# Ledger of designs, part 53: miniprotein binders against q53ft3

Target 1, 195 residues: q53ft3
Amino acid sequence: MFGCLVAGRLVQTAAQQVAEDKFVFDLPDYESINHVVVFMLGTIPFPEGMGGSVYFSYPDSNGMPVWQLLGFVTNGKPSAIFKISGLKSGEGSQHPFGAMNIVRTPSVAQIGISVELLDSMAQQTPVGNAAVSSVDSFTQFTQKMLDNFYNFASSFAVSQAQMTPSPSEMFIPANVVLKWYENFQRRLAQNPLFW

## First folded at step 18 (miniprotein)

Design sc9
Fold by OpenDDE base, fold request of step 21:
Structure sc9 (fold): chain B 195 residues (1-195), chain A 97 residues (1-97)
Amino acid sequence: as target 1 above (195 residues)
Amino acid sequence: SDREALIILAKWAAILLRKALDMARKGNTERAKYLIEKAIEYLRRIEKLATTPEEEEIVEQAIEAAQEALQLLEQGKPDEVEEILQEAIRLLKELWQ
């Protein structure tokens, strides 16, 4: 019913069901994870009036799980991206997962999905800045990435007169990079999801 | 696959029944009834996907339990619903355990 995706890792589609209405994904080496995508598999939607509250759990210094509400997935929003890297220093919040015998491996975190009534979900407050749901944030990130790349690449730019012969290397004109950058920015501005 | 669909539906039905139980405990009889009715809808879909006599029997028993729970709520006996709903949930779990 649910999937969990971390960049650079295999997608997880088999959650551990810890209760009738609670599902958990393990995230090994969670300290290296910046973002997590939680999504519905799309086979059968939530029952009408229900959704999923998405929680993140990490071990504290004592090895005890610290749970935080990240956000929600619903039939109207069947996938969400959450930033978890900045949450690792946060305080725990109330959570519905109780004292789960979570494998207390210090390096393993969990994503928990609690299936809730939508009206109950509306009363819950996610931790700030966890939900990367805004097209705006993605656009900002992409823009920063592009700028970073352009700046990096341009730092290596040399005039033809300054070039030293290197027959084993291929060279790309700087104007090509610039044109690509400009075109990409234009496309991004038109449709952030053009890719 | 039909089997995967059956399992997912069963899980949803179990969730609905669990939520119904919670609502019944809280004295929200109308919401509990609604959730049970929804669960029955899912159970009927499962019934159509059942391929073995065992699955059919489980679904039938779950429907009966759900209907009984609904009747008890209508009779103003929410305290008696817990055991029945728990049994229905237990039965449903057999479909994917």
Scores: ipSAE 0.762, ipTM 0.910, lowest interface PAE 0.5, mean pLDDT 89
Fold by OpenDDE base, second read of step 20:
Structure sc9 (fold): chain B 195 residues (1-195), chain A 97 residues (1-97)
Amino acid sequence: as target 1 above (195 residues)
Amino acid sequence: SDREALIILAKWAAILLRKALDMARKGNTERAKYLIEKAIEYLRRIEKLATTPEEEEIVEQAIEAAQEALQLLEQGKPDEVEEILQEAIRLLKELWQ
């Protein structure tokens, strides 16, 4: 139902469900993370009148989780980018995850999604500066990720003449990667929230 | 896949029933009814996606529980729906646990 994306890392599509209405992604080495993208996978939307409140948790000096409301995802806004790098100095607010017995490692932060009624969400106030509201920022973030992937994949490109027989391995033509990249860029340009 | 869809629908239905329970506890009977009705709609969709007798039975029992809860709310007995809704949620969890 939900995905979590950090630049330079694999996409997470399997959240840990900690309650009927609560889902958690683990973020190892969270100190190196500036932005997180939370998105709906697009298979089945929220029930009418419901959305997701997105929380971030990091360990405090005592190793206790500090939860902060980052923002929201809804059917109307199925993806959002959050800046988390500046949140370390914040105080914890009331959060729906406080009573949850979540196993935590000190170096691991968490993204929590609480599925809530929209009218209840409207009463919540996200922490300041967490939400990257600009479509431009999202586009830039996505473009950087795409470029990173393309560069990575291209670094392994070899000509057919350079290929050594490896029957156990599958090979993808570089043109396929390029086409994917171009198609993705086109879709992103048309609708930054196409996915 | 149909299996993935079934699981997602089941999770949504469970969430709806949980919210209904919360509303019932708060005395918001009308909202609780509405949420249960929506849950039943999801359950009907799951029923169509069920491929095993076990899944069919779970969904049927969940529908019956949801309908019973709805009837109790209509009768002005919100205090009696908790156990029934919890059972319905438990049943639904068996679809993905």
Scores: ipSAE 0.764, ipTM 0.914, lowest interface PAE 0.5, mean pLDDT 87
Fold by ESMFold2, last read:
Structure sc9 (fold): chain B 195 residues (1-195), chain A 97 residues (1-97)
Amino acid sequence: as target 1 above (195 residues)
Amino acid sequence: SDREALIILAKWAAILLRKALDMARKGNTERAKYLIEKAIEYLRRIEKLATTPEEEEIVEQAIEAAQEALQLLEQGKPDEVEEILQEAIRLLKELWQ
């Protein structure tokens, strides 16, 4: 139903379902994360008139979770990018994850998705002014990202005969991947729809 | 796959029924009836995907419970749908274990 992606990490597609309408992803080592992507996974969209409110939870100095409303995903906006780097010391929001108000491992944050009626979501206000973006689907976003990466990396291809004895294979200098990552992250931060 | 589709449909139907129960608790009977009718549409799609007698029995019982809840709401008895809708939700959870 939902996916969660952090740059440089494997995509998560198996949310912990904590209620009929509530889903959670763990984010270990969350303090190193600047943005998260939440998106609809699969071919069956939200029922008509419904969508998802997306929350971020981090442990406070006492280990108690602080939940903050980041924004929304809907059939019209099935993926969104949320900036969380500025939220790790923010105030809590009204939230429906009361069952998760337990002391948590200090290094792990959570993303929560609560499925709600669109009318109810219209009355909610996300914290801060963190930038968000809408992409059509995870598949389209992933395809564009892969195309961008392979086109960039391919422009630096060298034959293996020029590096080590294995002439039937080509290799890419390691710094090409790093340059692509740095450029993609910068452009995504400026305009999540740059691609 | 059909199994994955059945599970997703069951989860959506359970959410629709949970929201319908919330509306009934607030006295919003017209909205609750609408959400139950939508849930039944999802249950009918599950019925077409069901391949075992157990799955067919579960979805049939869930449809029957949802239809009874609609009848109670039409009779002006929103306080009486709690147990019936919770049973339907419990039944649907058996489909994704």
Scores: ipSAE 0.684, ipTM 0.879, lowest interface PAE 1.0, mean pLDDT 79

## First folded at step 19 (miniprotein)

Design ta1
Fold by ESMFold2, fold request of step 21:
Structure ta1 (fold): chain B 195 residues (1-195), chain A 97 residues (1-97)
Amino acid sequence: as target 1 above (195 residues)
Amino acid sequence: SDREELIRLAERAAYKLEMALQWAADGDPEFAKRIIEYAIRLLREIEELATTPEEEEIVEQAIEAAQEALQLLEQGKPDEVEEILQEAIELLEELIQ
């Protein structure tokens, strides 16, 4: 019913169904993952009045699962991108997965999808900054990150006329940073998911 | 205290109205409507906690704005809710300050 995609990895289309209304994907080596895409395969829609609450689970320092609400998918918006890079030390959310017997290792996390009433989902609050709703939102985020890096790096620029010799220090010509910036923008405009 | 609880509810309601705005913009007005309906329930709880005429007026205006947004979504006009939802959010931010 669902798919799960991490950049640079094969798409997962075979969720483990752990209850009639609960589905799980394993994420090995989750510490290297910044974003995850959850989407509906299009084979089975949610029943009318229902949608999916999407959770991220990681093992705490004791190896116990900590579940955090990332956001939602619905028939009207059947895919979403979630940022998980900042969630790996936070407190858990209320969640419906507490009766699961799963084998955990320190490097394996999970994505859980719970099929629920839209009215119940409306009352839930995702953890902060986790939901990235669309490719357009991802592109806008990426463009802002690109601008931020360029502005930061350029704030340290000096001309050769302003430099004093520092033989133990390495320097990067400012045009190298500009070329990287321009190349990244071109590639992002052609394919927002290239990186 | 009642003021502290009012602020917590207002923060949650503002968050929910912002969430509804994003979902309407992303093309899911059905879920956006459910979120606004929940936000209105929060606003009615805030209304019961309000103790000054200023607080009461702000909450009434926020409820009216949220109800107008809900009506626009019912009419199939999700592109028209941005300004009115932003108005409701700004009212709640004023209440929190």
Scores: ipSAE 0.695, ipTM 0.886, lowest interface PAE 0.8, mean pLDDT 80
Fold by OpenDDE base, fold request of step 21:
Structure ta1 (fold): chain B 195 residues (1-195), chain A 97 residues (1-97)
Amino acid sequence: as target 1 above (195 residues)
Amino acid sequence: SDREELIRLAERAAYKLEMALQWAADGDPEFAKRIIEYAIRLLREIEELATTPEEEEIVEQAIEAAQEALQLLEQGKPDEVEEILQEAIELLEELIQ
């Protein structure tokens, strides 16, 4: 139902369903994360009159989870970008996630999505500055994500002479990745919401 | 105090109206409507705490603006909601000055 994306990391599409209406993604090494994208996969919409409250949880100095409401996703707005870098020392808020037996490794945070009534969500107050609302911030984040991906992918580039033969594997030429990157950047510059 | 509560509620209502404005602009009029409906409930609570005719008038105008915004969203006119919601927010700011 949901996906979670951190720049420079693999997309997560397998949330842990902790309840019928609650989903959780683990975020290892969360201290290095600035932004998180939460999105609907498009397979299952929210029921009528319902949406998703998106929470961030990090361990405090005692290893206890601190939950903060980041914002919302809905059928009408099925994806959102959240800045979490400034939240890592904030106060906890009320949340619908109970004492989850989260293997409390100090370095792992969580994104929690709670499926709730829109009327209930309307009464909730996200933590300040968590939702990336500005087009500029979105563009900057997207650009950083693209750069990170390109740098990562290009780091594995080898010449044909350096390739180890593997008949069972498919290979993508590095120039294809570069062309994709350039085209995407061009489109992003023209319209940050082209996709 | 009642005055402190009025201010708290007014700030919250203003916040919600701003949120509704953003969600309407983001293409989710359904959720925006729900937010405005909640804001109207807050405004009704503020109305009950008002002690002067001036305060009552300001709150009533804010309610009218919020209701108009709801109607516009129901009519499929999210682009026309921003100005009206901003008016309501400004009224609430006036209320707490």
Scores: ipSAE 0.775, ipTM 0.931, lowest interface PAE 0.5, mean pLDDT 87
Fold by ESMFold2, fold request of step 21:
Structure ta1 (fold): chain B 195 residues (1-195), chain A 97 residues (1-97)
Amino acid sequence: as target 1 above (195 residues)
Amino acid sequence: SDREELIRLAERAAYKLEMALQWAADGDPEFAKRIIEYAIRLLREIEELATTPEEEEIVEQAIEAAQEALQLLEQGKPDEVEEILQEAIELLEELIQ
């Protein structure tokens, strides 16, 4: 029903179903993970009036799980990116995964998805800074970073008539940087997540 | 005190309206609508705690703005809720001081 993706790892599509309405993905070596993507595979939608509350869990110093609400996925927004880099020592939150209050393997965290009523989800408050902004905000940030770098690099441009020999340095034509900049902008407009 | 509880509820309501704004912008007006309905419940609790005419007027205006946003979502106009939800959020922030 669900998938889980971490940058640099194979996508997980085989959640452990721990209850009829609860699904879990293991995240080994979670200390190196900054973001996780949770998404619906598209084969089984949530029942009408329902959606998914998404939780992150890591083992505390006693090995006991600390669960934190990251946010939500719904039929209308079937995927989300969650930042977990700031949550690996945080305070727990109210959660429905009580059946999993057992000692966890060190260095293995979990993503839990609980299928719940939308009205119940509306009353829940995710931990701060867990959800990453929409694709539009990512695109705006990325565009600003591209502009900043291009302007910086361009500020060093000189014509060949103004250059002095520097055989120990490598040079690239300014047009190569411009073409890359323009190509990146075009790709970003077509698919903000192409990178 | 009633003032401290009013501020706590107003902060929660403002947070929920910001969440609803994001969910409407992300293309899920049905979940956004349910979040606004919960926010209106919080605003009615604030209304019960309000003791000054200024507090009562601010909460009343915030409820009206949230209800207008809800109507726009019901009409299939999620792109039009941003302004009115932001107005409601700003009213609550003024209430909090």
Scores: ipSAE 0.712, ipTM 0.894, lowest interface PAE 0.8, mean pLDDT 82
Fold by OpenDDE base, second read of step 20:
Structure ta1 (fold): chain B 195 residues (1-195), chain A 97 residues (1-97)
Amino acid sequence: as target 1 above (195 residues)
Amino acid sequence: SDREELIRLAERAAYKLEMALQWAADGDPEFAKRIIEYAIRLLREIEELATTPEEEEIVEQAIEAAQEALQLLEQGKPDEVEEILQEAIELLEELIQ
């Protein structure tokens, strides 16, 4: 249902479902993370009248999770970029994930998505400065993400002569990835918020 | 005090209207509507706390503006909502002063 992306890291598409309405991504080495993108995969929409509250958690000095509301995703706005670097010393709460028995490892932060009623979400107040509004920051993040993906994909590139039969696998020509990358960059340059 | 509560609510309402403006601009009118609806509820609470005719008038105008914005969103006109919501926010700022 959800994906999580950190610049320079692999995309995460397998959230841990900790409850029927709650999903968690682990973010190792969170101190090096400036921005996180949360997005819907497009496979399953939110139910009518519902959206997602996006939370960030980090361990406090006592090792207890501190949760902060970053913002929201909805069917109409299925992705958002959040700045988390400045939140590491902020105040937080245990809600809504505090009641969940989530296994935590030191130095690992978490992104939590809670599926909630839009009416409830409307009453919530995100922490300040979490939402990235600057086009420049967004563009930079997206570019880093794209580069990471391209580098990752290209690392698996083999010539046809090097291919071994693998009937269980599908193969995508590298030029398709390149074309996608070029098209994406073009669209990004035209409108950084095209998606 | 009632005055302190009025100010607190007005600040919160203004924040919510600003949030609604942002979400309307981002292309999710559905969530924006929900935010505005909540803001209107806050405005109704403020109205109950108003002690002067001037305060009552300001709140009433803010409610009208918020309702108009809501109607515009329902009509599929998110581009027309910004000015009206800004007006409502300014009214609330006046109320807080």
Scores: ipSAE 0.773, ipTM 0.930, lowest interface PAE 0.5, mean pLDDT 86
Fold by OpenDDE base, fold request of step 21:
Structure ta1 (fold): chain B 195 residues (1-195), chain A 97 residues (1-97)
Amino acid sequence: as target 1 above (195 residues)
Amino acid sequence: SDREELIRLAERAAYKLEMALQWAADGDPEFAKRIIEYAIRLLREIEELATTPEEEEIVEQAIEAAQEALQLLEQGKPDEVEEILQEAIELLEELIQ
């Protein structure tokens, strides 16, 4: 349902589902991370009237998690870029993840996505400066994201002759991904904020 | 105090209206509408805390602006809400001065 990308790292497409409505990505070596992209994979939309609250969690000096609301993703805005580098000294906020039995190491942070009602999300207040406002930074990040995704998807490409029969699985032709990439690049070049 | 609460709510309402403006611009008018609806609820609370006719008038104008923005979004006119929401924000800033 969700993907997570850090510049210079492999894309994460397999979130840990910790509840029916909660998903978590681990971010190793989080202190070196400036920006994180969270995006919907496009396979499963949010139910009508629902979206996702995106949280960042890092360990405090005692190793306890500090959660902060970064922002939101919705069906209408299925991806967002967040700056997390300046948040690592902030105060914790209310979050829906409670005491998770997740083994935490001091160097690992987390991105949490909570599926919530839009009306509830509307009442929440993200931490300041989490949303990336610079068009240039956004464009650069988007390009890196697209390249990373394309490379990731392409790594799974096989010829028809190489395919192992798996009738329970759905397959997407590689040319569909390529065409999507080309179209996206074209639109991005025309308007970096087309989405 | 009631005055402190009024200021707190006004700041929160202004913040929400700014969020709505951003989300409308980002292409999600549905979520923007939800944010505006919440802001209107905050404005109603502020209205109850107003102690002067001037404060009451400012809040009423802000509510009207927010409602107009909501209507525009419902009509599929997200490009027209920026000016109106900005007006509402400015009214709230005036209220807390």
Scores: ipSAE 0.774, ipTM 0.931, lowest interface PAE 0.5, mean pLDDT 87
Fold by OpenDDE base, fold request of step 21:
Structure ta1 (fold): chain B 195 residues (1-195), chain A 97 residues (1-97)
Amino acid sequence: as target 1 above (195 residues)
Amino acid sequence: SDREELIRLAERAAYKLEMALQWAADGDPEFAKRIIEYAIRLLREIEELATTPEEEEIVEQAIEAAQEALQLLEQGKPDEVEEILQEAIELLEELIQ
């Protein structure tokens, strides 16, 4: 029903179902994780009037789990990005996962998804700054991609004096790449969905 | 005190209206409606705690704005709710000053 993605790691599509309405992913080496993506697999939707509350748990200094509500996923918004890197010092929140035998491995955190009524979810308060806006994340990603491309292309720039004849290759002036970059940046700033 | 409770509820209602705005923009008007409905319940509680005609008027205007946003979502106009919800949030901010 759910998937979990951490950058640089394999996607997790097999959650541990700990109850009829509760699913858990293990996150090894959680201290190195900045963001987690939680998403529906698309195989089974939430029942009508229901969604998912997404929780994060990490072991405290005593090895006891501290749970925090990150945010929500729904049929209308089946994926979300959560920042977890700054949550290590946060206060625990109420959670539906009870005393789980969390394998006391100090380096392992968990993502918990609880299937709940939307009306109940509407009354819950996620921890601050955990939910990342999809629009903002997209804009940031696009900007990073553009910068990466520009830097890559620019690394191959040579002056005419540095050029050696290569009849089999086509050359594009660096100014064309720069102009493209500037135009794309401008359009992106005006409308992130201009394409 | 009643004033402290009013402020607490107003802050919570404002937070929920902002949440509704985000969810409406994210493409889930159904969940946004549920959040707005909860916010309206909070606003009704605030209304009962209001002690001046000015406070009562501010809360009533916020309720009207929230209800209008709810109607717009029901009509399939999520793009039009941002301004209305922002107005309601600003009213609540005025209330607690």
Scores: ipSAE 0.776, ipTM 0.931, lowest interface PAE 0.5, mean pLDDT 88

Design ta1
Fold by ESMFold2, fold request of step 21:
Structure ta1 (fold): chain B 195 residues (1-195), chain A 97 residues (1-97)
Amino acid sequence: as target 1 above (195 residues)
Amino acid sequence: SDREELIRLAERAAYKLEMALQWAADGDPEFAKRIIEYAIRLLREIEELATTPEEEEIVEQAIEAAQEALQLLEQGKPDEVEEILQEAIELLEELIQ
């Protein structure tokens, strides 16, 4: 019913069903994972009026599971990206996965999906900024790419007095990159889908 | 105190309205509507705690804005809710100040 994807790993499409309404994916080597994508395979939709609450579990320093609500998936939004890199310092929350206690599993975390009523989900509060919207994830990714490119290009900046002639190469003034960066940010903020 | 509880409810309501805005933008107005309905229940609790004319006016305006957003979603106009939800959130920020 569900898939789970981590960058650089094979997609998982075979969730462990631990109850009629609860599904789990194992995430070995969880400390190296920054983001996970949870999505519906498209074969079985949620029943009418229901959706999925998505949880992340990691072992604390004593090996006890700490569960945190990441966010939600629904028939209307069947996929979501969740940031987990900062959660290992967070506090646990109320969760429906009491039967999934992995007391001594120090290197394996879990993604849990609980099928619940939309009215119940509406009252739940995800931890921090774990969940990102489709619009927010596009905007966030684009903003990070812009920042990364600007910082990278700027690290090679030299003054005119420091420049070494290289007639076989083309150069651009550093302010061209800055102007492009500022213009692209403005356009993205005005219309995240302008592209 | 009642003022501390009012602030706590206002922060929670503002968070839920931000969540509803995001879910409407994500193309799921049904879940967005349920979140707004919950937020309106929080605003009604704030209304019961309000003790000054300023607080009463602010929460009344926030309820009206949230109800308008709910109506827009029911009319199939999810693209039109951003401005009115943002106004409701700004009103709640006034309550917190």
Scores: ipSAE 0.646, ipTM 0.871, lowest interface PAE 1.0, mean pLDDT 80

